VHH binders against F-box only protein 17 (Fbxo17). Designs and how they scored, part 22

Target 1, 286 residues: F-box only protein 17 (Fbxo17), of Mus musculus (Mouse) (q9qzm8)
Amino acid sequence: MGARPSRRQMTEARRLALTKLPPELLVQVLSHVPPRALVTRCRPVCRAWRDLVDGPSIWLLQLARDRSAEGRALYALAQRCPADADADADADGNRHDEFPFCALARFCLRAPFGRNLIHNSCGEQGFRGWEVEHGGNGWAVEKNLTLVPGAPSQTCFVTSFEWCSKRQLVDLVKEGVWQELLDSGQIEICIADWWGARENCGCIYRLRVRLLDEYENEVVKFSASPNPVLQWTERSCRQVSHVFTNFGKGIRYVSFEQYGRDTRSWVGHYGALVTHSSVRVRIRLS
Short names: E, the ipSAE of ESMFold2; O, the ipSAE of OpenDDE; V2, 0.75 times the mean of E and O plus 0.25 times the DockQ between their complexes.

## First folded at step 4 (VHH)

Design t14 (from w04 with T52E; framework vhh_lunsekimig_d3)
Fold by ESMFold2-Fast, scan of step 4:
Structure t14 (fold): chain B 286 residues (1-286), chain A 121 residues (1-121)
Amino acid sequence: as target 1 above (286 residues)
Amino acid sequence: EVQLVESGGGVVQPGGSLRLSCAASGFTFDDYALYWYRQAAGIERELIASIESGGSTNYVDSVKGRFTISRDNSENTMYLQMNSLRAEDTGLYYCAAEFTDEQWKSMYDYWGQGTLVTVSS
């Protein structure tokens, strides 16, 4: 009896032992499992584990473990999250994707706080994720010769001689920020964008960021209209940023909208350079 | 319905002055960015002066200190005062106003018809 099971066999024996625990103790044990593994490995084990992962208790315990000031504030709000909240429900209660878990599960799985909710923020994946309007020769993606701090890629989008625009609609509920949390008055929505011109080129750049309700009606907006960059300018990238706070109840979407063009009628892509676009959410401490 | 009409172009000697006007109908200037573009023979159309809704102005280096853009929202008219004119200032001058569509998807300019400025000795 000196032989031991393999590491894999010992893991299976541990899983079998766990299925015999009372529900209250099983919740405590499973609360230490990372969110992805709860869904991909624990949920398929048996009906009892599936029911626990689909419920709020495990996720509340995970949120309770973050003892930072932000974590404590979030936990207080999470305790008030409705058990029947559907994280993917639209205005008519229809799900855009089938998410069978509670809203707290989506928050833990998506981890929206501090994360950039804009996809393909620098053009590193071409135009994927963006709804694009092409003027003149349209948008292009090129290497950014100016280093932008924190940018995940050294690429940028560049406009042509006629107005080009592109936009993303961020669904905050799908990203994990449930409706009652958005309505709490404790959420800040932080937006930023980097823009500039090529060396010896000029551009006009505009940014509009709108907070929309569940019906996609505008509730509040931020507009940036910096002075045009005119000819004979050194290449540059400048940041625009804004924080939305105290925006009221009923917000669901952030619409992030960029517009740009060249100051000349040059064929090609000599207009506005845009990169490192971001939408981030955080909890307010006050 | 939206129209921009330029006036004030003409022939002037080097060192002379002209004042261009751009009158708008079908909308009010109050919230719009407004532009003067120039298209000279053999070169592309370029933005030479801008005025934002808040009143901030900008100029290409070649006209800075010589040209002044201004707006009169009560008269719904924009101006370009051109002083110390040079032969290189000869061209068609267009006014433009910046618009966004109702769905915020597209941005476009309304353009005037252009007015000719000729600087000759």
Scores: ipSAE 0.572, ipTM 0.842, lowest interface PAE 1.9, mean pLDDT 85

Design t17 (from w04, 19 letters changed; framework vhh_7sr4_2)
Fold by ESMFold2-Fast, scan of step 4:
Structure t17 (fold): chain B 286 residues (1-286), chain A 121 residues (1-121)
Amino acid sequence: as target 1 above (286 residues)
Amino acid sequence: EVKLVESGGGLVQPGGSLRLSCAASGFTFDDYAMYWYRQTPGKQRDLVASITSGGSTKYGDSVKGRFTISRDNTKNTVYLQMNSLKPEDTAVYYCAAEFTDEQWKSMYDYWGQGTQVTVSS
């Protein structure tokens, strides 16, 4: 934009006028402020505003404004969110003072629905976020010459001639999906991965995705074991996907685990290409 | 204990035929895909053919139309029928089966010791 004063910033005089409003009217006014600005700009104004931002009322009102079928279903579940639901976020040993907001605030700030919960999904940041096991010459990150629809980067991971693996653990509660919402029976966990081989190369690829409880015990799993790509016969970059539904109660983590190697035993990185890995959460329509 | 034993290799003239056999034991054979690889001195091991538990087959381009992989689940044996052999087919041939442990901490192939195929005039 051109050089004009921002209309989003409140002057000190306007803030002082707003702090004299009745609490119920102040909640209505503040509920129109975007989530990040509530935390970074409104919360520091005074104790009364801090107490409102730390509580559920403003966040419930923001959720109430989504009039879609999904938004209405979420709002009904959000109204039943326990006052101590933020205590579930402490399962990793995190203290409440590290996240002073309620569970609904975390949901609004993190926006987990539809977002890819896998970090560094294409290797655009090297191996950041991944726990890696290197067989043979290990994993490498390279430019992907095959177009993958919707991929945030034209990069991929590639294995060598011995089994390589990498995994990521997604903490669904940390990402904003509180425990009672996960247990509601209205959540779907959608996973996908893209895999293939270089031209004139072969690979073996495996995917294991596990839903784990708070103690990291396996409750439900999905395994994909497609036929090997033979070196001389095909160009391959294809998707594997699965939707977890009706998985029961007590789920906290998604463990996303990839395994691959080449079929030719070439020295270097001529094995399985993997990219655009995803874990997404959505609400089931009534 | 998983064991794979190859047999049927030998010396053959160009244009000849050989049938390789791989006898498997120590696992539920009919649940697993089986593979034939070959390796020449100074080169890395190349995949020649594969057969799934359901019987679907794939071949390397250099052997398509000449080699046929098959399995007999009653005998726990995988075969490689090699026709119209060329000097370039000279290699040690290995059969392999894919395995993984229960926690996928390791994924591994079991390999046989190999059988030598020599195509020479």
Scores: ipSAE 0.000, ipTM 0.240, lowest interface PAE 13.0, mean pLDDT 80

Design t18 (framework vhh_3k1k_2)
Fold by ESMFold2-Fast, scan of step 4:
Structure t18 (fold): chain B 286 residues (1-286), chain A 122 residues (1-122)
Amino acid sequence: as target 1 above (286 residues)
Amino acid sequence: QVQLVESGGALVQPGGSLRLSCAASGFTFDDYAMYWYRQAPGKEREWVASISSSGGSTSYEDSVKGRFTISRDDARNTVYLQMNSLKPEDTAVYYCAAEFTDEQWKSMYDYWGQGTQVTVSS
């Protein structure tokens, strides 16, 4: 420590040296900095750095480094991304996201490909993130005694004997998938849900997933209405999945809608168990 | 009069293939998502495959993924289920169903066919 500068002094000296670089070289250097650090550490350094981070060049160079087939396909699409695509016209929401960066920055910061865009997918945070329709005994959250592969939590939602529903609206553009990328014909939207019944119980389960335009009009729909579970002695937990492809242009939202009830009309929560709900986006290789 | 008529069911040896057809009449076929269900003896009816009204989206139950393919021909008002690498566990009566594309998702399917028997045995 006494023989060498501390990490703090070295970082400061390095930042001072970097501010002396021509813009063309500075962009190349900053393009190697992770997205979060670009926003939290580099952007506040000076006006010139702020202007670079707010622009598309650094982010486009970050995308260029992924030379996989998927990365190359994404990079080609990213080169066509409009510079002003950072303007968010959404007036409604839990937070007012004034996003000063371009759409490519949002993509890099949020990393939407492969990530589950459903929040609180197993009920691990109660009902947070879900629009729940109230009436009767409603939904409960409980420990899931059935192993569900890949589930982030061993919790599930369970319906009462009255019909229960819950919904989540995923804004794909806010999650980082800009409109031109969605319209490219190279995007797959992969949905999945796990459902079942308690031991010695039965349920009716329904899933509706809709792709909506910017005005929230339905463009494409997937529905699943499996046969009611009437099995008294066995616990079951099954996956429903669907991949939306070739859905056309103008899609912005995914509406993920669940409905369920107990077949036996027992008081309490003995109906449909739902967990590990997912909406994921990936690029389709030609 | 709305009608769904399944055909193509047969006795097949394990590893064989069958193509099921469902001919629809009495409604605007291209407005409806179409589904295949099956019911084995002594078991509940289970969902097998779905295809959206546009044909752009398909989905399958896990045990049939990679083996079954659902498709539709809107010019002929027909939905198909191509079944490959058939297993004894695939033995069932296969039903097609249509669901309204309106906000009535709370209701079950509006229209069901009479079914076609598939038997996989040696």
Scores: ipSAE 0.000, ipTM 0.155, lowest interface PAE 15.4, mean pLDDT 78

Design t19 (from w04, 20 letters changed; framework vhh_enristomig)
Fold by ESMFold2-Fast, scan of step 4:
Structure t19 (fold): chain B 286 residues (1-286), chain A 121 residues (1-121)
Amino acid sequence: as target 1 above (286 residues)
Amino acid sequence: EVQLLESGGGEVQPGGSLRLSCAASGFTFDDYAIYWYRQAPGKQREWVSTITSGGSTNYAESVKGRFTISRDNAKNTLYLQMSSLRAEDTAVYYCAAEFTDEQWKSMYDYWGQGTLVTVKP
């Protein structure tokens, strides 16, 4: 029989002993602590620990431990991150959550690479996180009868007989991707969406994804206008995807915009099914 | 100002043919997808056919093989050639052009006033 892992937490006595270490040794010790524990358990111990956690050195050491090709490329870019970068500032320089750490801390805490930056991607939380426009009977959230690979929930959004739309604005800097990293030319923004119709129903679906600057001005866009699903077609979900690369400097937001309607103008929710919307960020090695 | 004006409707015998036209103004016609919809008395409005800016066409199953959608970009005109008409085709026929707002937040259609097609049994 194997032993189950136990969660070991630092005792107050151990924390007090560590506060007596020289700064060089304290940085090394704290650099082995996971990002969440650095903020929730180490930062409150004393002023010296708070100052270390608020600074970049511990977070650079965290990033140095990922020795993959992606990790090494990120580390090189992270060393160039400005010490005064405000990861949580809006376009006017205002902090929304009063995040006191450097940009590297937010990257480590948020772990944006590969993660889906769209919230409530399948409607599992109703319309939370989405700016919604309801045409006809509006959007509904329902169980998706078609399996979608990787979907976190077996739910979907369904449009009515008039155009319905919903939008989500992803703040890449708030998600941990600091401005100089976005401007490096080594970032890819990968978008995807799944759409379809109910059995014996038809729909029209459109997707617009825009990369916006700090003032929310459009810099680059991707539009998908696939052929309508005809009535009497088997229920299905199809994927639309695109990768933004070489988009230049000054990008801050991704605007993810869906539009759909029924082809039969039936009262109710017999239009476009949309689910598993995603915005993901990755580093390019070439 | 965007305007769509349908014409060509009327009364026809079963098995007959009609050609509907939709004259468009106030927008760059060749850049937009244009639709034919119909609404039968006491029924919901239903999609009939679509032609994209690139000329690709799609049809509802009930009209496939009997109706042909086409566009003349030089004349800013959409057509629906209807053949083998049935009593069930009796409806007001509308053309619609697909638009988005300036903020790309909403999509909407501009609709014509409609033209009545009556297939008498």
Scores: ipSAE 0.020, ipTM 0.474, lowest interface PAE 6.9, mean pLDDT 82

## First folded at step 6 (VHH; framework vhh_lunsekimig_d3)

Design x01 (from s58 with F99V; at its last look DockQ between E and O 0.84; V2 from the best seeds 0.70)
Fold by OpenDDE, look of step 6:
Structure x01 (fold): chain B 286 residues (1-286), chain A 120 residues (1-120)
Amino acid sequence: as target 1 above (286 residues)
Amino acid sequence: EVQLVESGGGVVQPGGSLRLSCAASGFTFDDYALYWYRQAAGIERELIASITSGGSTNYVDSVKGRFTISRDNSENTMYLQMNSLRAEDTGLYYCAAEVYSEGWTMYDYWGQGTLVTVSS
């Protein structure tokens, strides 16, 4: 009874057989491997495979498979993407060593389109990922008073009797949107936020979202300044949303900034509730 | 430095009218929301009227239909027209502005207040 070669041995034998393929054919074969598997399983096989995974060829083929209008638009832009991984060197030549991959590889791995780029948007993890300024008794995390549709968690951040501020700085390039793609004029940045008040205490809520360049200079901003919710008004969650279009070249960061306080100066956390914040990137069809 | 200076307070009979002014300086006036607060003796300060940078207004129920908040961006001045004044309207009236600090922090700035007394 011949010992069936272990699945591992078969995978190794197949891998070895694949190493004998011409590079062009190997690229075709590897292009059918999921992005994460390319990096975690294929890249470590040998230097030749590493070089192929680190190059743009495999990733271009992967992008070419999306025949949707959006996919075609993206592919067209991807063909113009510089091959040099060195584009992630900051102005100071510091290689952000985290991803030795080309920009296209990063894009495919991070899959930024449609993904919420805000981390911990509902406060399930406390204040992780947020820069926080505390007024009064500061920010707190609580359970939602009402169901927020589509929220990954039914928790919210709650403000106090003085202005509480929090920010998340989203690095779009780090999230996989390469600079030339951002500069193409075909990218839209969609932002949304949910906010509300307690029935027994009014609140003031403010949202400011700024697109920043690589030096963190403001290029364009959106501000929402809804009227204060007064005491004993309806407990309704409200949504603020905006789409940045045609924001020009040189955008690198999204600064997502939330502000809130109560209207009664009550000790505790009676200010604005905020939750289910989102920053999403999409490609606009020309 | 941000400064807010209230004026126009005084003594008025019930049913009378007053117009309060708040002169603002030290910030881009037209970019920020402004507020009128009042504080009666022994009572907590309350928000009574607000006006956004876009001119949207909101009022507490007790002053709706009687008070009107407005702003003149050319003069950096906010107003509160108070009509049909009642004894319960007596108090210190404060002008406030929400202003972004350098960066991403927000603060309230307050005036010193102006006294409104409604008495027979």
Scores: ipSAE 0.777, ipTM 0.922, lowest interface PAE 0.6, mean pLDDT 91
Fold by ESMFold2, look of step 6:
Structure x01 (fold): chain B 286 residues (1-286), chain A 120 residues (1-120)
Amino acid sequence: as target 1 above (286 residues)
Amino acid sequence: EVQLVESGGGVVQPGGSLRLSCAASGFTFDDYALYWYRQAAGIERELIASITSGGSTNYVDSVKGRFTISRDNSENTMYLQMNSLRAEDTGLYYCAAEVYSEGWTMYDYWGQGTLVTVSS
């Protein structure tokens, strides 16, 4: 039955109460705020809060709260291989459009470890996110006829009677895996793809995954070139996978390149089927 | 630019042998898989044999044990040794190569074909 403060009055009172905290307590309090709220709601409060959000301390505390083996290893790496703070911000605190927040903030916002960095991996959004070159009657998207384990959608891309090519370029730095972390020797890049053919059809499938430097020059590659399948009688897709390790310094991009066609030049979509493509990054624990 | 030239076709008796050659130029021969296709009258062209850059081979059932695909990377030449030929082996034989273009797209390149006729 009392008077209620307005949303504006309550927000201002909260800001002023928190700005009176000793700096070490303010850092602890802010470290419990979700990353998105830190950058959208906390950062604009005042200069002191902006400087904390733009610096490493809050984000290091968030990393330290993950007590798993992976979390402890990442925290140690963040201390040992810190991002270059001057590379991420100018003297006025402004960030380049491509990297609007410091590297640790971007890591916490994007959460790149374990997540599939390939967008539209099963064709559920058509060809969005893919660079496509159509051969014959081109690529098509259709529903899977068999279960593909772990796929976010039971759809696939299908090829035709001439080579169909497509690729996706993953920017690991944009996804939050800062360059010094990539250069640490403690990062693994895991890739996988699922492929197959129509029942009683032949196909040729190729996969090439290249790790590229900042100039998009090839540094390391993996190729899968299975023998042509001359008749497909299995009711399941096959998986191909590879783990890149010890790839040295300077890697920034993953170019995930897929190719398929049929073996008999039949008009239509009788070539290789591909789906559930993935690029995942993890910390090496051993 | 890319050129594939078949040779070695001709007329042979059933049970005979013939060796086809495919001379290649205009690409890095060693890096790519190579193929033999055949096209008999009235049917579509069909892959019959393949060889990877590493030398792994694959054949359709109708030619297994009779045909041998091989490659000589020093001469940029692929071969098809055809033994125990049958009338149904008659047709145009094409070599093909899968080649990357512009770094990430892939195309097949085809020869013009060499005719094999198996008749009594």
Scores: ipSAE 0.521, ipTM 0.802, lowest interface PAE 1.5, mean pLDDT 86
ESMFold2 (binder alone), look of step 6: mean pLDDT 81; pTM 0.789

Design x02 (from s57 with S105T; at its last look DockQ between E and O 0.81; V2 from the best seeds 0.74)
Fold by ESMFold2, look of step 6:
Structure x02 (fold): chain B 286 residues (1-286), chain A 120 residues (1-120)
Amino acid sequence: as target 1 above (286 residues)
Amino acid sequence: EVQLVESGGGVVQPGGSLRLSCAASGFTFDDYALYWYRQAAGIERELIASITSGGSTNYVDSVKGRFTISRDNSENTMYLQMNSLRAEDTGLYYCAAEVYEGDWTMYDYWGQGTLVTVSS
């Protein structure tokens, strides 16, 4: 009579039944699983499931479900400009070893559109993620005296009496924007920064954002070089922003480079303040 | 080798004029903002005038209307025309340029300074 399977036996029977589905049906079933769960829970089940998660079909089905204008445009681009499975592999295996999944999987897992690709944008984690060159008494991190709209933290970086420089290099491909998508002509790269100074302090602020190819050579540049401010009296920081469009093929990196100092050579941290730095990617809707 | 060399300093009576020059070499002059700083005795060096690569100028209030900064990109030379000089304008005048070094780091380069003395 032992007619009723145990809960453990029913779980195992369900697992085996799913593994016996034809591949085309299994792809459809798995396409409804969230990206993180596909990688962490579905991929280890067996070789067949691993091969499906490592392939493009599940991820393309997930892209197809976003019926917004952005989602439809992305799906059309993914069909027209598919990721090149034959792209040159890094000889040391960095991309493959660190992220073995296809480009569509990376896109779905990283979700790069609309997200700020600059890490630690307000100094809330000190200098983590930033390459830094200290001038004078160097960079410091301080709480904002005034609210900076939309900032994820109300902290900023402050500079000193000699040029302080810092930079982040954003790898757009590693963030999930595959090369053929970047090359499509339908991608915009939006950058912004907020800057200012202490009340009654002078400052000089510079921003340089460069789009680099795979060899890290400069291809496109945006620079903001406002006149020195001799006395800061505004109640809010100033924003600078730029949208890169029509930047051609071969772009891979964004080098976000910012600089500040004071105008009066005062010992201490009385130079330009910077915060809420951003790099965002979006699809061109037209 | 980046070099900035000031000239044109000297002794002048109140109300007089001087024209300072800053000859630059060792970098692409046209690409960078340039600055005049002034250092009076016992005081930190302060920015008094700036000019961008595109020619936009900026001045501290104490010199506005009296001093004019300019640049001649064909001669790699920046100038400071100083009119209506006052005793308070006495000091060392430095030219400076902000220059990118290596891939992305910025530094200031300074001239040696040229002395302007407005005779008491």
Scores: ipSAE 0.624, ipTM 0.845, lowest interface PAE 1.2, mean pLDDT 86
Fold by OpenDDE, look of step 6:
Structure x02 (fold): chain B 286 residues (1-286), chain A 120 residues (1-120)
Amino acid sequence: as target 1 above (286 residues)
Amino acid sequence: EVQLVESGGGVVQPGGSLRLSCAASGFTFDDYALYWYRQAAGIERELIASITSGGSTNYVDSVKGRFTISRDNSENTMYLQMNSLRAEDTGLYYCAAEVYEGDWTMYDYWGQGTLVTVSS
């Protein structure tokens, strides 16, 4: 009874067989491997495979498989992506070596399109990922008073009797949107936020979203300044949304900034509730 | 420095009218929402009227239909027209502005207040 070669041995034998393929054919074969598996399983096989995974060829083929209008538009832009785009080079030329991969690889791995780029948008993890300034008794995390549709968690951030502010700075390039793609004029940035008040206490809510360059200079901003919710008004969750279009070249960051306070100066956390914040990127069809 | 200066307070009979003014300086007036608060003796300060940078207004129910908040951006001045005044409207009236400070902080600036007394 011949010992069936272990799945590991079969994979190793297959890997060895694949190493004998011409690079062009190997690229074709590897292009069918999921992005994460390319990096975690294929890249470590040998130097030749590493070089292929680190190059743009495999990733271009992966992108070419999406024949949707959006996929075609993306592929066209991807073909113009510089191979050596050190996306992680800071202004000082310091390579933040977090991802030795080309920009296209990063894009495929991070899959930024349609993904919410805001972390911990509902406060399930406390204030992780947020820069926070506390007014009054500061921010707190609570359960939602009303169901927020589509929220990954039914928790919210709650403000106090003085202005509380929090910000998340989203690095679009780190999230996989390479600079030339951002600069193409075909990218849209969609933002949304949910907010509300307690029935027994009014609140003021403000949203400011700024697109920033690599130096964190403001290029364009969106501001929402809804009327205060007054005391004893109906408990409602409200949504603010905006789409940045044609925001020009040189955008790197999204600064997502939320502000809130109560209208009664009550000790505790009676101010605006905020939750289910989102920053999403999509490609616009010309 | 941000400054808010209220004026126009005084003594008025029930049913009378007053117009309060708030002169603002030290910030870009037209970019920010403005507020009128009042504080009666022994009572907590309450928001009674607001006006956004876009001119949208909101009122507490007790003053709806009687009070009108407005702003003149050319003069950096906010107004509160108070009609049909009642004894319960007696109090210190404060002008307030929300202003961005620093990179992403917000702060409320307050005037010193103007006294409104409604008495027979």
Scores: ipSAE 0.813, ipTM 0.937, lowest interface PAE 0.6, mean pLDDT 91
ESMFold2 (binder alone), look of step 6: mean pLDDT 81; pTM 0.792

